# VHH binders against tRNA dimethylallyltransferase (miaA): the designs that were tried, part 41

Target 1, 307 residues: tRNA dimethylallyltransferase (miaA), of Elusimicrobium minutum (b2kdr9)
Amino acid sequence: MTIIIAGPTAGGKTDLALNLAKLIGGEVVSVDSRQVYKYLTVGTAKPEGEYKNGVYNVDGVNYHLVDFLDLDKTYNTGSFTADASNTAYNINKKGKTAIFAGGTGMYMQSYFGGMDVLPKADQALRAQLADIADKEGKQSLHKMLSEADPESAALIPSGNLHRVMRALEIFKLTGKKASELRTNGFADISQNNFMVYIEWDKEELNKRIEIRTQGMFGGMLKETQDMLAKGYTRNSPGLRSLGYAEVIDFIEGKKTKPEALERIVILTRQYAKRQRTWFARYKNMYKADGSALNAEQILAEYAAWKK
Key: E = the ipSAE of ESMFold2; O = the ipSAE of OpenDDE; V2 = 0.75 times the mean of E and O plus 0.25 times the DockQ between their complexes.

## First folded at step 16 (VHH; framework vhh_7z1x_3)

Design j1 (from w1 with N52K; at its last look DockQ between E and O 0.65; V2 from the best seeds 0.00; counts 0 for: pae E 2.01 > 2)
Fold by OpenDDE, look of step 16:
Structure j1 (fold): chain B 307 residues (1-307), chain A 121 residues (1-121)
Amino acid sequence: as target 1 above (307 residues)
Amino acid sequence: QVQLVETGGGLVQPGGSLRLSCTASGFTFSRYWMHWVRQAPGKGLEWLSGIKKGGSSTYYADSVKGRFTISRDNAKNTLYLQMNSLQPDDTAVYFCAKVRQYSGWDLFDYWGQGTQVTVSS
């Protein structure tokens, strides 16, 4: 048995997933491309937990595919799909329900719907693109993307260097637009899976994101400082997560705290918007009000769905 | 039903002190991070302080560091904010907020009605 919980960043997915897991004896599989990294907790809004017997545990619930990857390592849809498959298998073998919870749309789609075989990461090409970003700025890469794949460029903020680079990589390696690969033959995974989407009023969510960012900045700063002290850099894949570049800029004196905060808020809002847009493609999701989430209600809806 | 009720606000002179309380009900208080935020007239919401579910860790905005202290009594389902050395710029409606995620840095899902704090000579 599988349940999918999707929604915008920090929209309550984790809480709902955990509550649901407790009700039905399930385990959670995180579908988040950033929570996989070790040590980065505050900036990624990773749930607090600890490893028990080789599994990350949050309040008595096994929470998979979080806090396991070194910051210098890369993780992609292929990696996720493989790990998720193994994880789901093990969960089901135990007779438990796998609850997939997260906001990384591509990961979700890859696992449940299959994706066109995307090219493997080309390290040489990535290095070249990274060099361009370093020398000419992130906007330069975004411009390149805009020329190659305007649709992807419209969806990917220039500050999301990882996604910009990936989209460019796909185009450069295959000659195909990442946007075309996403739209052609898109399988609606909500047709065959019980999929919940947590909805928020846009304005309300945006306001809440601002407050959240104010609060988490101190924690992010500490995390970043610690990681830098350990020898990681802004080019470490883990520290390319949303907000950490701005924190590094602050540490280096390139941005003031207010400037960094403002930028993080903008990036977070943009990401939430992209998530909303992505998941809007699925036509059979149960829409849950983010302001009034209830695990029991979700369970009832699931029961109805199964009939 | 989740309820948060803020109390302890009032009029105080510059340099004075107030202690705010937030009584929580309708959820397991001890399982969630709690935060204080405020809103001054004509200004946006400002985050002030946060406390871990067990109370072992506290966080503060630069604007209140050294002056405000957040604490909690899980047995009483109550969150506190001790405010010292109050200044006119601290005049605002103060809210306690519940975090929805098991992380202390997720979005807030519930707010109280707020308590008015006015600092004036």
Scores: ipSAE 0.346, ipTM 0.712, lowest interface PAE 1.4, mean pLDDT 90
Fold by ESMFold2, look of step 16:
Structure j1 (fold): chain B 307 residues (1-307), chain A 121 residues (1-121)
Amino acid sequence: as target 1 above (307 residues)
Amino acid sequence: QVQLVETGGGLVQPGGSLRLSCTASGFTFSRYWMHWVRQAPGKGLEWLSGIKKGGSSTYYADSVKGRFTISRDNAKNTLYLQMNSLQPDDTAVYFCAKVRQYSGWDLFDYWGQGTQVTVSS
């Protein structure tokens, strides 16, 4: 019972997710590496809400994985995957649909794609395996793999020394088969999940990013000044969020306000482009027109998809 | 259908005042933040001011702070911009805009056709 909403920054993901949640009694799970941070509301475009019973609430909807992390803490794909798993379990246990909404594609891929952590390369072990291949032939290594990890051996050609050696390395380092520990390459998460992508004409989105950045700057400045006064610095992980370094440059006199605004606009447009490139890799998404979002139409598509 | 209709523009002398109005229909006006933007000849769009849905907080660009006042009358579905101490650099087409409902700074969703303000001797 999961809906995924993806799209570029400033594209309307929050609005669509909340409207969907209201229609079906669902809850939203934010997929955003920056909205996790406390205090940074304006510059991250965090939806306006307040905590109710320990959960951030936006207009009557529980909105998870926002506004909980101190600015001095790091948040990564592993953290997100653990938090998302627990959150989705609790939402679904209540009989509700979890609506994942955000633009951090790597977080979506990590959670929905199920990528496992693999051990780091061991140069000494690789040298030993390479020596065996040099002296006894590649087929000898593949035979070793067949005995240790038959499933991998069936899929990896005996002539592909790199893959054979890697699978053997994983087995020797972990005691587990590589076939048990990894997804083979990139998983198209849209194949097994109902996923909506919000489309925008590039020039229209870029225009809106420019106006948004101008409007946000004053609030970002206030937030940044308040956080610096509390002892946070430009090196605090939360203050490395998009735009805040440029606001700090302005505060420190390294940039004028127009210079800082111009940089923030450029960086935001670049981020939107990277998001478009990332999500283009998913081939089974429902494409929604960002200029005419319709939550009821999307729910009809979800109902059809489930059948 | 969402509609935003700006009125109140015109020709004024430097130092003069104008009050712009923006009449809204097709949505629940009182539930949305509202903004003013402008476009001077040959320039890009410039954000000027924003106001929260209840009218409790207002925000201004440095270029207009102290001279312009944003306000709203939710009973009349109308947004206002009182513009004082107008200068030639204020010459532009002025638009009112709404943003998406749940964040006052997310996507600027819709804006009107605009009203021309010309400040000239």
Scores: ipSAE 0.558, ipTM 0.841, lowest interface PAE 2.0, mean pLDDT 87
ESMFold2 (binder alone), look of step 16: mean pLDDT 83; pTM 0.849

Design j2 (from w1 with N52H; at its last look DockQ between E and O 0.63; V2 from the best seeds 0.00; counts 0 for: pae E 2.3 > 2)
Fold by ESMFold2, look of step 16:
Structure j2 (fold): chain B 307 residues (1-307), chain A 121 residues (1-121)
Amino acid sequence: as target 1 above (307 residues)
Amino acid sequence: QVQLVETGGGLVQPGGSLRLSCTASGFTFSRYWMHWVRQAPGKGLEWLSGIHKGGSSTYYADSVKGRFTISRDNAKNTLYLQMNSLQPDDTAVYFCAKVRQYSGWDLFDYWGQGTQVTVSS
């Protein structure tokens, strides 16, 4: 069981997701390319939480795919798809609903769109492939992939066992290369998934972005100074998160504080616009009024959708 | 229904002090970050200060740091802004603002009605 909550940055996705999770006993999976990074809390609007039993917990709710990646590591759609697949499986195995919440449309499209086009996981086949990897090594499995689907093998590192096994699984189940299936066109993920989009009047959201950015700046500055002191740089993948380059420009004297703030506001508004444009392509979303979010109403809509 | 009502504005001379209050109703005040924002005549909105839901941390814009003090009394559902050393540039309508529960920086949810502060000779 799965619910998707999408919307623009600064739009209330986190609070809606957590309130809904509490209402139905679910867990949240963050769909955010930047909240994965450790240390960057304020500038990514990471929900306030602490680790409980090895899982990030926000006010009693397990909140997945946040706060685990070092700033010098990359995170991409492939990483998200693998992590999300494993996380959703474990949540659903416990009998709980997985609530995917975020604004990174490419991550949502890659994971949920792939589910609609690609065959479902076959646990017996995966066990067989895992056994081959255990007995003959990951390189042997990657060689099998090279023979079956050379284009996928060129893109998938031999050490990424999950991706190698998935590509082989697809080939064995369909007789077709995963590379050919993955090039299929854009899928409207709202067709097969209950998906909520948080709508905002453009000018109201822009006003809230401006105020939020002004308030965040001090915390972003502190975080950035601390990370630079540890040896990270503007080229560290995590410090490419929205706004941090502009904070670094301020630290280096290349921008005044007003100039850095203005730039961050512009970039954040542009990001929110790109999110709005992206999600407009999904035709079956439940549109929630951002100024009047109501988790109990959303739950009622979900119950109706399931029929 | 969420309501935020600011009081305590008025006319003061430069160098004077005022204490603003914001009384909250329609939500569990102690579970939410609260902020102060102002709008000067002919200007955009300016964020001034924020306070953690438990009161443990406070944050200030550089323009008011050292002069303004944010505080809250969760038993009285009231947010405060003590404003000292007021200058003509502090003339504005002052609003309190509520942010959603789980992050102090995600969604600025509601504004109060505002209270006018005028600093003049």
Scores: ipSAE 0.523, ipTM 0.825, lowest interface PAE 2.3, mean pLDDT 88
Fold by OpenDDE, look of step 16:
Structure j2 (fold): chain B 307 residues (1-307), chain A 121 residues (1-121)
Amino acid sequence: as target 1 above (307 residues)
Amino acid sequence: QVQLVETGGGLVQPGGSLRLSCTASGFTFSRYWMHWVRQAPGKGLEWLSGIHKGGSSTYYADSVKGRFTISRDNAKNTLYLQMNSLQPDDTAVYFCAKVRQYSGWDLFDYWGQGTQVTVSS
């Protein structure tokens, strides 16, 4: 048995998933492209936990596919799909329910709906693109993307270098637009899976994101400093996660704290918007009010759905 | 039902001190990070301080560092904010806020009605 919980960043997915897991004896599979990294906790809003018997455990619940990847390692949709498959298999083998919880739409789609075979990462090409970004700025790459794939450019913030680069990579390697690959033959995974979407009022969420960012900055700063001290750089895949570049800019004196905070807020809001847009494509989701989440209610809805 | 009740606010002279309390009910208090935020008239919400669910770590905004101290008593389901060296610009309604997620850095899902703090000569 599988339950999907989707929603915007910091929308309450983890809490809901954990509560649900406790009710039904389930385990959680994280669908988050950034929480996979070790040590990055504050900026990724990773739930606190510890490894027990080789599995990350959060308040008595096994929480899979988090806090396992070195910051210098890359993780992609293919990696996730493979790991998720194995994880789900093991969970089901134990007779437990797998609860997929996260906001990375592409990962969710890949696992449940399948994706067209995307080209493998080309390190040489990525290096070239990275060099362009370094020399000409992130906006230059975004402009390239806008010329090659305007739809992707519209969805991907220029500050999300990783996604910009990936979209460009796909185009350069295959001649196909990443946006076209997403739309052609899009399988609505909510048709055959019980899928919950945590919905928030846009304005309310935006306000809350601002306060959240204020609070988390100090922790992110310390976290970032520690990682830099360990020899990681801004080019480390893990530190390309949302907000860390701005923190590094602050550390290096390129941005003031207020500037960094403002930028992180903007990026977070944009990401939330992209998530909302992505998941809006699924037509059979149960919409849960983010301000009043209840695991028991979700369970009741699931029971009704199964009938 | 989740409830947060802030107390301890009042009128104080510049340089004075106040201790705010927040009594929590309706949820397992010890499982969640708690935070203090404030809102001054005509201004937006400002984050002030956060504390780990077990009290092992604390965080502060630059505006209150060295002056405010956050603490908690999980046995009493109570959050505290010791405010020293208060200034007129500290005048605001103060709220305690519960974190939604099993982390300290998620969105807040509940706050109280707030307690008024007025710093004036």
Scores: ipSAE 0.449, ipTM 0.753, lowest interface PAE 1.4, mean pLDDT 90
ESMFold2 (binder alone), look of step 16: mean pLDDT 84; pTM 0.858

Design j3 (from w1 with A97T; at its last look DockQ between E and O 0.77; V2 from the best seeds 0.00; counts 0 for: pae E 5.2 > 2)
Fold by ESMFold2, look of step 16:
Structure j3 (fold): chain B 307 residues (1-307), chain A 121 residues (1-121)
Amino acid sequence: as target 1 above (307 residues)
Amino acid sequence: QVQLVETGGGLVQPGGSLRLSCTASGFTFSRYWMHWVRQAPGKGLEWLSGINKGGSSTYYADSVKGRFTISRDNAKNTLYLQMNSLQPDDTAVYFCTKVRQYSGWDLFDYWGQGTQVTVSS
């Protein structure tokens, strides 16, 4: 069947997932909106692996939904739901357990909850749509909407730029028409799925994030320089991953290295807090102590849960 | 039980050298990235250097690049830090750490009791 491993960034999800997969002959499905991108390994903490027979492999374990998307492509809840459905089907058809591991709660809710969650505003995308409206007119955006989501276009006047932009934003972020989204209530996916949450003391996790960021910076810098040299920019979807804008600011002389590091640490701690807040909404998770993870113990809990 | 034991610290004069060792037990050493961090008196932890599981890739903080060399001997379950051109601001307790994940950068897991390095005239 299926095991879900959730937790904050820098919390040990990958190690637990790999150890579980080895113990039960399972495969891992990454639930991470940023590890999908090629080239960005250090800054996304992508597990080191290599492709074997067309599948990313980490120490003998097939690791899905990592390292396949070009930096100029978007990835959203709709993309994840489709990819996860296909991936889980293929894993289970082989008689193996799919181990979903990640921290992107919105992706987990979309796939396991069967509920489409309206995405938060994306200010960079809104700026891009506003530029189009400024240069080509509001009617041009409405025509774009009528092609993408004709039902929404029929309900939204062409002069209502904010509503037109929002509907386009939803389509671009989710891959679904705003008119097709199921906005029924929040489903507690821990009620009918075995879900492990890796729990950390807030202050201890914050210290680990700081040390991690110090160590990652050199590799992030190298990755960023290489991608800029290839023609990607700060507006490339992949380079909008956490920390890369700050590295670009350093490269451009807008920040010193200490300033960029401090900002990345702050943003990472804020992301970990948002993950903690999101997952607190699930009432039936098995909470594992992040400082003492034990895959055999988790398997015993899974066996008990199945009864 | 995971154990990391740092040795090789001591008192040195400015410009001197020390080689730190970290002996690992209780886990399969060769499967993990290893790192060195330090803590100066009254300060927070500072990351210094990292090395991948095979030893082929090494990483250094700017503050120690060119002066410190990380290495490992997987047959002896031992991590090393060769420290050259030591200065008074290198005075600290030095810890080795392991990273739990294959990425080398996600979870800084366990670190030992540390070894004191004091650089003074």
Scores: ipSAE 0.256, ipTM 0.693, lowest interface PAE 5.2, mean pLDDT 86
Fold by OpenDDE, look of step 16:
Order: structure tokens, then sequence, then C-alpha cells
Structure j3 (fold): chain B 307 residues (1-307), chain A 121 residues (1-121)
């Protein structure tokens, strides 16, 4: 048995997933491209937990595919799909329900809907792209993307180097546009899976993101400082996660705190918007009100769906 | 039904102290991070402080660091904010907030009605 919980960043997915897991004896599989990294907890909004018997545990629930990857390592859709497959298999083998919870649409689509085989990460190419970003700025890479794949460029902020680089990587390695790969052969995974989408009012979410970011900044700053002290750099894949570049800019005196906060808020809102747009393609999702989430209600809906 | 009730606000002179309390009900208090935020007249919401589930980790905004102390008593389902060295700029409505999800840095999903703090000579 599988349940999918999708929604915007910080929208309550983890809470709902955990509550459901507790109700039905399930385990959670994180579908988040950033929470996989070790040590980065605040900036990625990773749930508080601890490793028990080799598995990350949050309030008694096994929470998979989080806090396991070194910051210098890359993680992609292929990696996730493989890991998710193994994880789901093990969960099901135990007779438990796998609850997939996250906001990384591409990961979700890859696992449940299948995607065209995307090229593996090319470290040499990434290094080259990273070098360009360092020497010529993030806007330079974004410009490259805009020339190669305007649609992707329109959707991916220049500050999201990870996505910009990945899109470029795909194009350079395959000659195919990442945007085309997203649209061609789209399988609506909500047709054959019980999929919940946590819906928020746009304005309300935007306001909440602002206050959230204020709270996060101090913790992110500490995390970033610690990682830098350990020898990681802004080019480390983990530190390319949303918001950390701005924190580094602050540390380096390139941005004031207010400037960094403002930028993080903008990036977060944009990301949430992209998530909303992505998941809007699925036509059979159960829409749950983010302001009034109820695990029991979701369970009831699942029961009805299964009949 | 989730409820958060703030108390302890009032009028104080500059340099004075107040202790705010927030009584929580309707959810497992010990499972969630809690935060304090405030809103001054004509200003936006300002995050002040956060505390993890067990109370072992605390976080503060620069504006209140060294002056305010957040704590919690999970047995009493109560969140506290000790405010020392209060200044006129601290005049605001103070809110207790519950964090959504089992992390400390997600959206605040519930708010109390707030308690008024006025610092004036």
Amino acid sequence: as target 1 above (307 residues)
Amino acid sequence: QVQLVETGGGLVQPGGSLRLSCTASGFTFSRYWMHWVRQAPGKGLEWLSGINKGGSSTYYADSVKGRFTISRDNAKNTLYLQMNSLQPDDTAVYFCTKVRQYSGWDLFDYWGQGTQVTVSS
C-alpha cells in the first residue's frame, strides 16, 4: 500500500505523513532533493530525528531518504528512483505502508510515472559549469540555459544553480531540453495512486514564508558556518540548496542580512509557485486544505478511493 | 481543537521585565517546536525566538538576543518568554505560535490572540 503526499515547501507534508504513518503503521519516504544532505537541517526544514538501527527516525516513525548524503555528493532523479524502489520494497516486505511525502515533483514523477532515462550526473561537466558560475556569475549560466532551453530558464531562478546546472547538463549530454522531457509522455500518477496535495492560499503562504525565513536565518547561518569550517564551499552540492548561497553572501559581506532574507523569501516563494504549477498537472489528486490538515480524514478518503 | 492562549503582557517602564506565558491545548505540545513572534503598530510580523521540542535548543532574533529567554514546560503545556531590559521599541502584540510539522522551521500553523506589551515611561 502506498500513499503520496505532495505540496509546497513547508506546507505541512511531513506532519501529515507522520500522523498518517502513526495511524496505519506506515513509514515515510521523503521525496525531497535537499533533505538528503547531512547536517543541513534548518535550511532544508528537515524534521528533527535521530538514527536508530541505521534508519532515520522521527517520533517513532522511520523516515527514509533524509540526512544520509555528504554535502559534496550529488543526488539526482535516478538516484532517488533507485533508492526509493529499494526502500519501498523493504517497507512493503514488513507489511507496512509506504508514505511518500515531498515536494520534489520530478522525483515523484520519476518513481511513480517513469521518466525517460535521464543522463547520470557528469562530474566533469558540472565542474565546468560551476567554474563558469564562479567566474562569470550565476546569471551567466542562466543565460546559457535561456539560450538552450528557454522554458526551463523561465521556470528556474538563476539563483537555483542546482537546477540550472542540471538542466544544462541534460541538454549538453543528450541534446534534449529538460523542459521537453518534462512534458513529453507525462503520465498522470494520480490515476493509479492515492495522491494528496496540500493546498494553500497563495497570499497566505507567501506571508507565512516571510516569517518562517526570519526564524530560519540564524540557524542557517550557523549551519553554513559549520560546513564552511569543515571545508565545504559554496560549490558543494549540498550548499547549493535554496537559501545557503545567500547566507554565504552574507558571511562574505556581499549581502546585508536584510538583503539575504529578502532574496531567500523571493526564492522560496518562487519555488512554492513552481511546485504548485508542477503538481497542478495531476488531475486526480485529493486536495487537502493546508490550514486544516487531518490525518484521519485523509485516511477516510483513502479508504473511499481504494473501494 | 488547537488553542494557544498568551498571558503576561502589560505596561512596563523602560528597563523593566515581563514574563509571558502561552498555554497550549488540543495537540501534543511536546512534539512541536514553539515560537514567539510580535507585531508592532504599523509594522509587520517579527520573529523573536524559537525552542525545540524538548527545550534543549533555543534560537533568538538579534533584536532580542541577550534580553529575552524562551523556555517551555511540556508537563504543563506551557511556553514562556522572559523579557528583560525592555525598551520602547519592544512595544507590540506578542504571539505564541505552533510550528507545522515535526521540524522547527516550517510554517506556523496556529496563533494565539496575542498579549499586549507596552513599554513606556
Scores: ipSAE 0.558, ipTM 0.813, lowest interface PAE 1.0, mean pLDDT 90
ESMFold2 (binder alone), look of step 16: mean pLDDT 82; pTM 0.826

Design j4 (from w1 with A97V; at its last look DockQ between E and O 0.61; V2 from the best seeds 0.00; counts 0 for: pae E 2.5 > 2)
Fold by ESMFold2, look of step 16:
Structure j4 (fold): chain B 307 residues (1-307), chain A 121 residues (1-121)
Amino acid sequence: as target 1 above (307 residues)
Amino acid sequence: QVQLVETGGGLVQPGGSLRLSCTASGFTFSRYWMHWVRQAPGKGLEWLSGINKGGSSTYYADSVKGRFTISRDNAKNTLYLQMNSLQPDDTAVYFCVKVRQYSGWDLFDYWGQGTQVTVSS
């Protein structure tokens, strides 16, 4: 079984995920394109952990897909999907819940969107619909579709019994229109997955990002200097991450410290906005107040959802 | 409930010193990073200093390094900021801040009410 925790950067996703994992004996799978890289801990807000038996461990919880990739390696949606598939399988094989936590919406969409599926055919329901078509005519069934899902009825010819029956079957099984479940190749992964979204007031989050970035800069500088000394460069994929490129500009004299810091704050706020925009596309998330996160409450919601 | 109560602010002349305290309750203080943040009149929030769970690592903004010292007493659930060589630019409301447990930088979670420090010639 699987829980998805989404939210903007600096929003408390890691804390919620780890607290949930402790309550249910689960393990966390990080969904973060920056935290995969070794060495970059402060600037990515990587959870503080250490390796135990080859697995990154945070306060007794196995935390996957973090701190494993060399800075010279690329990581993308394909890489994430392959790693997430293997990781989730191994977690579930142990009888544990995989808690996916992060803010990289494209990674979530790539993995869970590829898993999204309409309900399986219900043979009894399909037989009922076929009987209606046999006795009352195909146009009668299409009229039923027009009442249940007018958008699908407009797109599906009345003579295409297979598509008419499928759209009606989806509506009767889910209570949702087939038209609501389809988009331009974008599946709403919240339809079939328990997904929590951590909400923040925009201005409150922006203030926290500013303060967090001020505090992080010194540590990011030290990390960057250490990596450059090891032979990594601005062209190393890991050092192209938000914030680190700006620190390199500072080190090279292309920006003053105030200029680099201001730029990092701006870029981080823009990233948080893109995350908010991305996750707004998912319509069936459980929305949690970021200022009052409660892991026990969320676990209760998951138990109810699962039934 | 989580409470952070700052004390020790006041009026001081330039060059003077103050020691701020922040008494924490409602959580296991020793399990959390703590920070100091200030807000001067007409300015935005400024991060000043951070300290890890055990107090072995401390961090400072350039504006206060060498003049301010962060410390903690986990037995008393108290965070401290020793402020020396105070200047008029240090006039501000000073807040202690609790961060979420698993990273010292992830979420600046709970903030105290603040204590006023005024440095006036």
Scores: ipSAE 0.501, ipTM 0.818, lowest interface PAE 2.5, mean pLDDT 87
Fold by OpenDDE, look of step 16:
Structure j4 (fold): chain B 307 residues (1-307), chain A 121 residues (1-121)
Amino acid sequence: as target 1 above (307 residues)
Amino acid sequence: QVQLVETGGGLVQPGGSLRLSCTASGFTFSRYWMHWVRQAPGKGLEWLSGINKGGSSTYYADSVKGRFTISRDNAKNTLYLQMNSLQPDDTAVYFCVKVRQYSGWDLFDYWGQGTQVTVSS
């Protein structure tokens, strides 16, 4: 048995998933491209937990595919799909329900929809792209993307280097546009899976993101400082997660705190918007009100869906 | 139903102190991060402080660091904010905020009605 919980960043997916898992004896598989990294907890809004018997555990629930990857390691759709497959298999083998929860649409689609095999990360190519970004600026890479894949460039902010780089990587390695891979052969995974989407009022969510960011900044700052002290850099894949570049800019005196906060808010809102747009393609999702999430209700809906 | 009730606000002179309390009900208090947020007249919301479930970790905004102290008594379902060295700029409505379970940095779920703090000579 599988349940999918999708929604925007900070939308309550993790909480709902964990509550649901407790009700039905399930385990959670995180579908988040950033929560995979170790030590980055505040900036990624990773749930508090601890490793027990080799599995990350949150309040008694096994929470898979989080807090396991070194910051210098890359993680992609292929990696996720493979790991998710193994994880789901093990969960099901135990007779438990796998609850997929996250906001990384591409990961979700890859696993459930069978996206074309994307090329593995090419470290040499990434290094080259990173070098370009360092020497010529993020806008330079974005420009490259706009020339190669305008649609992807329109969707990916220039500040999201990992996505820009990945899209470029796909193009350079395969000759195919990442945007084409997203649109061609799109399978509506909500047709054959019970999929919940946590819906928020746009304005309400945007306001909440602002105050949330204020609270998170101090923690992010500490995390970033600690990681830098350990020898990681702004080019470390983990620190390319949303918001950390701005924190580093602040640390380096390139941005004031207000400037960094403002930028993080903008980026977060944009990300939430992209998520909403992505998941809007699925036509058979159960829409749950983010302001009034109830795991029991979700369970009831699932039961009805199964009939 | 979740309820948060703030108390302890009032009028105080510059340099004075206040202790705010937030009494929680309708949920397992000890399972949630809690935060304080304020809103001054004509200004936006300002995050002030946060505390984890057990109270072992606390976070503060730069504007209140060294002056404010957040704490909690899980046995009493109460959140506290000790405010020292109060300044006129601290005049605002102060809100107790419950965060979603498992993450202290998710969107804030529930807000109290707030308590007015006025710092004036």
Scores: ipSAE 0.539, ipTM 0.784, lowest interface PAE 1.2, mean pLDDT 91
ESMFold2 (binder alone), look of step 16: mean pLDDT 84; pTM 0.857

